VH-VL binders against Stromal cell-derived factor 2-like protein (SDF2). Designs and how they scored, part 5

Target 1, 181 residues: Stromal cell-derived factor 2-like protein (SDF2), of Arabidopsis thaliana (Mouse-ear cress) (q93ze8)
Amino acid sequence: VEITYGSAIKLMHEKTKFRLHSHDVPYGSGSGQQSVTGFPGVVDSNSYWIVKPVPGTTEKQGDAVKSGATIRLQHMKTRKWLHSHLHASPISGNLEVSCFGDDTNSDTGDHWKLIIEGSGKTWKQDQRVRLQHIDTSGYLHSHDKKYQRIAGGQQEVCGIREKKADNIWLAAEGVYLPLNE
Short names: E, the ipSAE of ESMFold2; O, the ipSAE of ESMFold2 at other seeds; V2, 0.75 times the mean of E and O plus 0.25 times the DockQ between their complexes.

## First folded at step 1 (VH-VL)

Design g1 (framework fv_gimsilumab; at its last look DockQ between E and O 0.03; V2 from the best seeds 0.00; counts 0 for: pae E 14.9 > 2, placed apart)
Fold by ESMFold2, look of step 10:
Structure g1 (fold): chain C 181 residues (1-181), chain A 120 residues (1-120), chain B 107 residues (1-107)
Amino acid sequence: as target 1 above (181 residues)
Amino acid sequence: EVQLVESGGGLVQPGGSLRLSCAASGFTFSSYWMHWLRQVPGKGPVWVSRINSDGSSTTYADSVRGRFTISRDNANNTLFLQMNSLRADDTALYFCARDYYDSSGYLDYWGQGTPVTVSS
Amino acid sequence: EIVLTQSPVTLSVSPGERVTLSCRASQSVSSNLAWYQQKLGQGPRLLIYGASTRATDIPARFSGSGSETEFTLTISSLQSEDFAVYYCQQYNDWPLTFGQGTKLEIK
């Protein structure tokens, strides 16, 4: 199944099986922006992310997402954008990953390069990918380091500039929009 | 008016230690990330270290990691840099600087600097 | 680490002239570039951030432009107080890095 612009997907961390998650709980340190974590359960309405193109490109809803494309990921429930910057993440001190903005406010801190592992040309469900943040060069990353103050034993999600096995994500569950002609 | 005032610099022999202080006023110090930088005359500033708003996270330039420790006292609005195992190439004017809250990575206020000389 | 190269190294000009200073990055920094002014015996003063946004209380004669790897700072009508050293700084990647500076001298 092709991942198309407009699809609402869950991103599963390959190593730990946790899904990328967010909600209206700000970080207590760092930027103070909305927290982004890994969630252990599959049934979670706060783990849907809408695939969007960068403004000023010709990509439209239903178009396939090509290898190397720059994209944005919008948190479905809060409408904020997956974001990163030079703030330190709370547990590991790596690059903080947060949610910021809204439907009308987005900046270059919301831009991620899709890197498909292997020879794939377009993004498909269950394909191994990395998301590299444009502004910081950090790869979206997670690991077995858990918050105690956040309910449910959620994992830290952060950015790391080194390419590592813990930067691999899969598009898992979702509502996949049909591919355009 | 935002003010940052560095102190504690001086002349020290190689292998020695110094503790730099930065007194902050005119803003809510505990809400801001803070940095130390240094500058050799005639050259651009070089980033040394940073600390987040509550002090829970610190990072260092490779050249100082393991020798320098950044810390802060939010009750007394003071930033510190403990410098151990000093070398001649640590000689510079040392600045503290404030990071801008939601767009961090650029430094909107700097102090006047405190000189550190490592020789002999 | 991202290397920033400024040109010219020194620029001799008279008050009233339009001045353009350049900064080149060794890799893309998007728009995460700042400009600072530093006068003798003082700490740097933030002029521009985000490549083109003036910091608080910076006169309108200062403007910035560029993205990715090529950036400029323009002073549209040079005032006597503008003679200083100017630095660019990237905040796209850790560690933060600065250019070597452009010294703006009175001709």
Scores: ipSAE 0.000, ipTM 0.475, lowest interface PAE 14.9, mean pLDDT 88
Fold by ESMFold2-Fast, scan of step 1:
Structure g1 (fold): chain C 181 residues (1-181), chain A 120 residues (1-120), chain B 107 residues (1-107)
Amino acid sequence: as target 1 above (181 residues)
Amino acid sequence: EVQLVESGGGLVQPGGSLRLSCAASGFTFSSYWMHWLRQVPGKGPVWVSRINSDGSSTTYADSVRGRFTISRDNANNTLFLQMNSLRADDTALYFCARDYYDSSGYLDYWGQGTPVTVSS
Amino acid sequence: EIVLTQSPVTLSVSPGERVTLSCRASQSVSSNLAWYQQKLGQGPRLLIYGASTRATDIPARFSGSGSETEFTLTISSLQSEDFAVYYCQQYNDWPLTFGQGTKLEIK
C-alpha cells in the first residue's frame, strides 16, 4: 500500500519492532521539548504520525511520497512535528529527537529526507526506509537502550550521523489515504 | 539509606594509572545512571563521565576522553573509573554520584570523594 | 559549554536572616537548573532541581526561582546548619556544568 501525503502511519523500527512514539511529557534534560521514544506495545494511540510536505511545495493530500522527498511528520495527538537539533539525547548522547511546534509553528528542524532502501520510487507500507534530518544530517535511529524511570521499558530514539542497520524503519499500521491518479 | 563510597585514590606519577571504585548500597544500583565528577579544593565540581543503567552507553568530558574508562558491575553494585595517562591537572577529589532518573543530569546522591594526586 | 556565574562569591550573614544567591547562565538553560549545598568533608547535597522544585527531605526555607539565564536560591530564615558553599548546575546541555560557588560565612 502506498503511503501518501495526509496518511497517518506508525513507524516501526526494523531491528527492535518498537514503534515511534510521543506524548506530552518533555525531556528532563537537553531541549526540554516533548520527548520521542520507541514503544514496545502493539496497541498505542500515541504512535500515529501524519505525513506532511514541507511548506511551499505543490504536494497535496493523496499524492505519493517519492524517494528522496523532504517531508515532515506531525504527531497526530499533540499536533507537534518530529524534530531534531544539536542537543544531546538522554541515554546515548547522540542527537536529540523531539516534538516541536504546532499546526501554525514549524521550522527547518522539522525537515526529514525520506531515503528508500533499494530501487523503490515511492514510499510503500513495510518498505525499508531511513529518515535523515536535513539540518543535522542525522538518521532517525533507535536501539536496545531503554529508559528505566521516566518511560519504563521504552527505547531511546535519537539521531546518528552514521548509516547503520539501526536506522531502518518501516511504515506498519496506518490510516492510508487513497493514491491520487 | 542510600550510600556511595569511593576508594582507590592516591598519589601517582604523571603518565601513571589508577582505578577508582564506588560501592553503592541502599538502592537498586542496576536501575540508575551513574556519574563521576571531580573537584579541586575551593572550586566547583567538574563533570567527568556518565554510564547508563546496564553499562551499554558511556559519555566522557573532552579533557578525559581516550584516557579514562567508566564501567560498572551491577552484580556487585560497584561503579569504576579506570584512569590512564594521568596528568598533573587530573589532581582532584573524585566523586561518584547517582542520577535522579534516566539521564536527567541532576544528581541526588554523592559519595564523600576519594583524593587523587598526580605529582612527580 | 555553558558557563554559570554565581554571585556573590562570599556572603557573611547571621542566623535568622533571609539570604538570596544568584546564578547566571551564558546561554538559556530553560528551567534545567539545580542547586546543591556542600559542607566541608562532604559531597554536594541536592537542594533544588527544575529551577524551583525542592528535592526530597529539603526544608521549606529553601526555595528556587528563575528561568532562561537568571536564577535565584533563597533561604528564608538561615539556620546554623546552612553555613556551607552553594553551587548551581545546569543540565540543559552536555557537558554538565557548575557555577564557581557562593560561600555562606558566619558574620
Scores: ipSAE 0.005, ipTM 0.521, lowest interface PAE 11.5, mean pLDDT 88
Fold by ESMFold2 at other seeds, look of step 10:
Structure g1 (fold): chain C 181 residues (1-181), chain A 120 residues (1-120), chain B 107 residues (1-107)
Amino acid sequence: as target 1 above (181 residues)
Amino acid sequence: EVQLVESGGGLVQPGGSLRLSCAASGFTFSSYWMHWLRQVPGKGPVWVSRINSDGSSTTYADSVRGRFTISRDNANNTLFLQMNSLRADDTALYFCARDYYDSSGYLDYWGQGTPVTVSS
Amino acid sequence: EIVLTQSPVTLSVSPGERVTLSCRASQSVSSNLAWYQQKLGQGPRLLIYGASTRATDIPARFSGSGSETEFTLTISSLQSEDFAVYYCQQYNDWPLTFGQGTKLEIK
């Protein structure tokens, strides 16, 4: 299934099987922006991300997302944008990944380049991809380093400039909008 | 700077009621889980109740379940504890506290406390 | 629920001394252990979380160690402002529980 602009998807970290997650709780360090983590469960309403184009482009709902496209990912429940910057991540001290902004406020820190592994031309469900942050060059990354939590254990999500196996994500569950004809 | 200020404590008869308030400032109150705790002089704090950031989930210590109700007003940055059917062993200094990080369970900011005395 | 036992209950010390406070848990809490300082008429202040990580703006003279059931808080050179009551707290299981406290008094 093609990933189109407007689709609401879960992003699964290939190595650990945790889904990209956020909720309205800020980091206690770094930027103080809304936290982004890996969530262990498959059923989670806070793991949906809406695929959006960069402002001022001609991409429309239902268009396929091409390899190399610059996109934004909006957290469905809180409406904030997946974001990164030079602040240090809480556990590993890598590039912090957060959620920031709202429906009317977005900046270049919300821009991610879609890199499809292999020869694919458009983004499809279960395809191995990387998301490279435009401003910092960091790849969206996760690893088996968990926050000390009472309920359920969530893992750190961060940015790393080196291309590694731990930067691979798959579009897993979601509501996929049909391709435009 | 983060500030939490409790109020509403006082002297009350057994079986009475009180409503405690906690005014929050210096942070995005609606993004944090909040707690109430109480402390008898010379002893460690005792956890009383917790509420998540949007108020959809509440949890209580067994000793207060059914008698106390935690709530929050995110528009006015205020946490509440409604205390009903008060008993002498509810006498304590009551604190509100902020959860440090993403429901971590350690509490990075506390108020100064508001005293509650339940006696005849 | 998890019981935390602190020792000593009271410690009389002079400024400049190295101080070590103990906390024992009734069952394993992994590293989910925090330390707080409480001065008279004030609410507690978070010092250490994760057994050994200092909270923001806590002076380097405070350090924590331990895991599972045995934990310590060390103050490497006691300052006049450090006289207070110190509590450990576990956040491994609900409900959250605290130790009974260790009071540091001026000798």
Scores: ipSAE 0.007, ipTM 0.498, lowest interface PAE 9.9, mean pLDDT 88
ESMFold2 (binder alone), look of step 10: mean pLDDT 94; pTM 0.958

Design g10 (framework fv_gimsilumab)
Fold by ESMFold2-Fast, scan of step 1:
Structure g10 (fold): chain C 181 residues (1-181), chain A 119 residues (1-119), chain B 107 residues (1-107)
Amino acid sequence: as target 1 above (181 residues)
Amino acid sequence: EVQLVESGGGLVQPGGSLRLSCAASGFTFSDYWMHWLRQVPGKGPVWVSRINSDGSSTTYADSVRGRFTISRDNANNTLFLQMNSLRADDTALYFCARAPYDYGDLDYWGQGTPVTVSS
Amino acid sequence: EIVLTQSPVTLSVSPGERVTLSCRASQSVSSYLAWYQQKLGQGPRLLIYDASTRATDIPARFSGSGSETEFTLTISSLQSEDFAVYYCQQYENWPLTFGQGTKLEIK
């Protein structure tokens, strides 16, 4: 199944099987922006992200997302954008990944390059991908480093500049918009 | 053993001020988010305010915003709530509680300090 | 804000009985639901977090289940020290909100 602009997806971390997650709770350190974690359960209403283009492009709802495209991911419930910056992540001290802005406020810290592993031309469900943050060059990353004192054994999500097995994600569950002709 | 002990409550007239304290022991205070909650007899707790581990971020319930200020002194393991412009509706038993990081499950609470706002 | 409704309001039971308490949310809270026990003159004590995970030092007779909008707390064999008020709490969205409580009292 094609992942198209406007689709709401869950991103699963390949190595840990945790889903990219956020809810309306800010980080206690660094930026103080809304936190982003890896969630162990598949049933989670806070793990949906809407695939959006960068403002001012010609991409439309239902268009395929091409390999190498610069995209934004909007957290469905809070309307904030998946974001990164030079603040330190809470456990590992890597690049902090947060949620920022709203439907009318977005900046370049919300821009991610979609990198499809292998020879695929467009983004498909269950395909191995990386998301590289434009401003920092950090790859969206997670690992088996859990917030020890946080409920649910949720995992740190951060950015790292090295290309590793720990920064492979798959679009898993979702509400997928039909591909345009 | 984790302990949280509230103090500073009392009787105050409407428009008055009180400063509540919460003394923490038995854990590394600077590692935890802290919350203030309040409860009237026979009802469930109501969340009032939270502060992150280093004190750089605070959030308030709509009913207290602009009147209450949460703060912490990590060197002395103490949480504070400065309450200004007190109203009759602020009458409650006030609790401090500890949260692991930025999640809202409150794993340890104090026994509470009573605040009565009346003329 | 998310409203939590608990039922029953009061439950009269005897030691040794199995009791089940319910909590319903006005909108989905995923699994971000905690249960607390509160005894007279004490602050609440965390029993369960993430809907089903027992907190530190909580006896195995306490168990939680549910997701989304419907949650239950079960006490498999009620002990004399379990007579208290029980509250559910969500941490899906700010502000944090609590149910109105279920009071367990001696039959």
Scores: ipSAE 0.008, ipTM 0.545, lowest interface PAE 9.4, mean pLDDT 88

Design g11 (framework fv_gimsilumab)
Fold by ESMFold2-Fast, scan of step 1:
Structure g11 (fold): chain C 181 residues (1-181), chain A 119 residues (1-119), chain B 107 residues (1-107)
Amino acid sequence: as target 1 above (181 residues)
Amino acid sequence: EVQLVESGGGLVQPGGSLRLSCAASGFTFSSYWMHWLRQVPGKGPVWVSRINTDGSTTTYADSVRGRFTISRDNANNTLFLQMNSLRADDTALYFCAREDTAMVYFDYWGQGTPVTVSS
Amino acid sequence: EIVLTQSPVTLSVSPGERVTLSCRASQSVSSNLAWYQQKLGQGPRLLIYGASSRATDIPARFSGSGSETEFTLTISSLQSEDFAVYYCQQYDNWPYTFGQGTKLEIK
């Protein structure tokens, strides 16, 4: 199934099978912005992200997301954008990944390049992809380092500038908008 | 046998520079995150800086940011700390340490190299 | 920043005694706590990680326990080579902080 702009998706980390998750609890270190973690459960209302274009592009709801496109991911429940910057992540000290802004406030720290593994032209469900942060060049990354303070064994999500197996994500569950012609 | 051997410490005047080295052996150096820590006599260790496997990500303690630069040479299994604009409160024994692959505790440390900043 | 407070700051003990060292965190660190031994003129040596797991080549007389904010390192029968300074370290949250140390000295 094609992932189109406007679709709400869950991103699953390939190696750990955890979903990209956020809630309105801020980081206690670094930026103090809303935290982003890996969540082990599939039934989690805080793991939906709306696929949106960068402002000023011609992309519309229902259009396919092309390989190499610059996109934004908006956390459905809190309306904040998946964001990164040069602050250190809490456990590993890599690049911090947070949620920032709202429906009217977004900056370049919210911009991610979609990199499709292999020869695919457009983003599809269950396809192996990387998300590379434009400003820092860091890849959206997770690993088996857990926040012990957060109940449920949630895992660290961060950015690293090296391509590794731990940067691979798949769009798993979602509310997929139909493809335009 | 994992070994880390620091060198390059010494006496330097305030505002001066030193370059510390850490020679690693007995493991695949390029697979590990590496750290510098420092310790004043009678006190606990204090974290200074870290570097990831390929050197693309570096993090610094607030007290040294902008003055210290961590780097690595994976071909020669060596970790470096370039220290500029040294202050009296940078005086300490400096250790390199290897991070465990899963968590940020230090499974191996060097012997330390002393840095004294005074006039 | 998470502050680790160790107690006592100094213990005068005899070989053969059971000694207990404490480490208290200002906030929960779950089980993400390590213990190190440091002898004069040497770098720290990892003893315990994950609050209770012994590191490679560490004698069975060393054991760790605790969780959240209260942690203990126990040496069941103190040997002459165990006189050293002991530090706890948390790795639950950045920056990774150490306690001030507990010094074991000969009575």
Scores: ipSAE 0.006, ipTM 0.498, lowest interface PAE 13.8, mean pLDDT 87

Design g12 (framework fv_gimsilumab)
Fold by ESMFold2-Fast, scan of step 1:
Structure g12 (fold): chain C 181 residues (1-181), chain A 122 residues (1-122), chain B 107 residues (1-107)
Amino acid sequence: as target 1 above (181 residues)
Amino acid sequence: EVQLVESGGGLVQPGGSLRLSCAASGFTFSNYAMHWLRQVPGKGPVWVSRISSDGSSTTYADSVRGRFTISRDNANNTLFLQMNSLRADDTALYFCARDVSYDEYYYGMDVWGQGTPVTVSS
Amino acid sequence: EIVLTQSPVTLSVSPGERVTLSCRASQSVSTNLAWYQQKLGQGPRLLIYGASTRATDIPARFSGSGSETEFTLTISSLQSEDFAVYYCQQYNNWPLTFGQGTKLEIK
């Protein structure tokens, strides 16, 4: 299934099977912005992200997302953008990944390059991809380092500049907008 | 019985230094992020600094950044605040507090000490 | 930084009365708001976090409500040990900030 602009998707970390998650809870360190974590494999309404283009482009709802496109991911419930910057992540001390802004406030820290593994030209469900943050060059990353005392154990999500197996994500569940003809 | 006991406060001249300690007992200290806060009589608490449970991450209020250093000794269940270049406006009762959060999520501070007074005066 | 304004500044009440305390934020803090009780010579005691969740061992007479910029703490039937200063605190944005407090006095 093609992932198009306007689709709401869950991003699953390939190695751990946890979904990219955010909640209306700020980090206790670094930026103090809304936290982003990996959530274990249960049904979770806080794991939906809307695929959006960079403002000022000609991309519209239903258009395919091409390999190498610069995109934004908007957290569906809180309307904030997947964001990164030069603050340290809480467990590993890598680049902090947070949620920032709202429907009318977005900056370049919300821009991610979609990198499709292999020869695919457009983004498809269950395809192995990386998301590289434009401003920092950090890859969206997760690992089995878990936050303490959280039921089920939520995992750290951060950015790292090295291309590793732990940077691979798949678009798993979602509400997929039909591909434009 | 979960408790925090602050010590190390006192009278100091402007430009001087003090090191505050906070002794934790009755809980696994290494599982909790910790805060330092200060309060002037008749006013609300003012947040000063936070340290993560493993000591790898620290944050500071703008007014103390570069002058104060928060640290912890998990082996001896002790939190520290090293205060350098003290100013008259640092005069306050200093509290340590336990962060009830899951280390990186802040949900409030559930255990506080009685406070240790710091007076910066000539 | 986010400014929290509490009202009233002081409230004179009798045991058994229902009491409501208000906290207003200068900008949205979502539900990232806590309430504390402080008695003379003691550190603050956490009552409520997440705007409405009671902390461990806090009596059921304490309840919190609100979101965004408007929050309330309610004590359904005031007990003699409840006379204290109450502070709200936001943890939506760094630095963490507290209100100026509401003092509950015996009428």
Scores: ipSAE 0.012, ipTM 0.517, lowest interface PAE 9.1, mean pLDDT 87

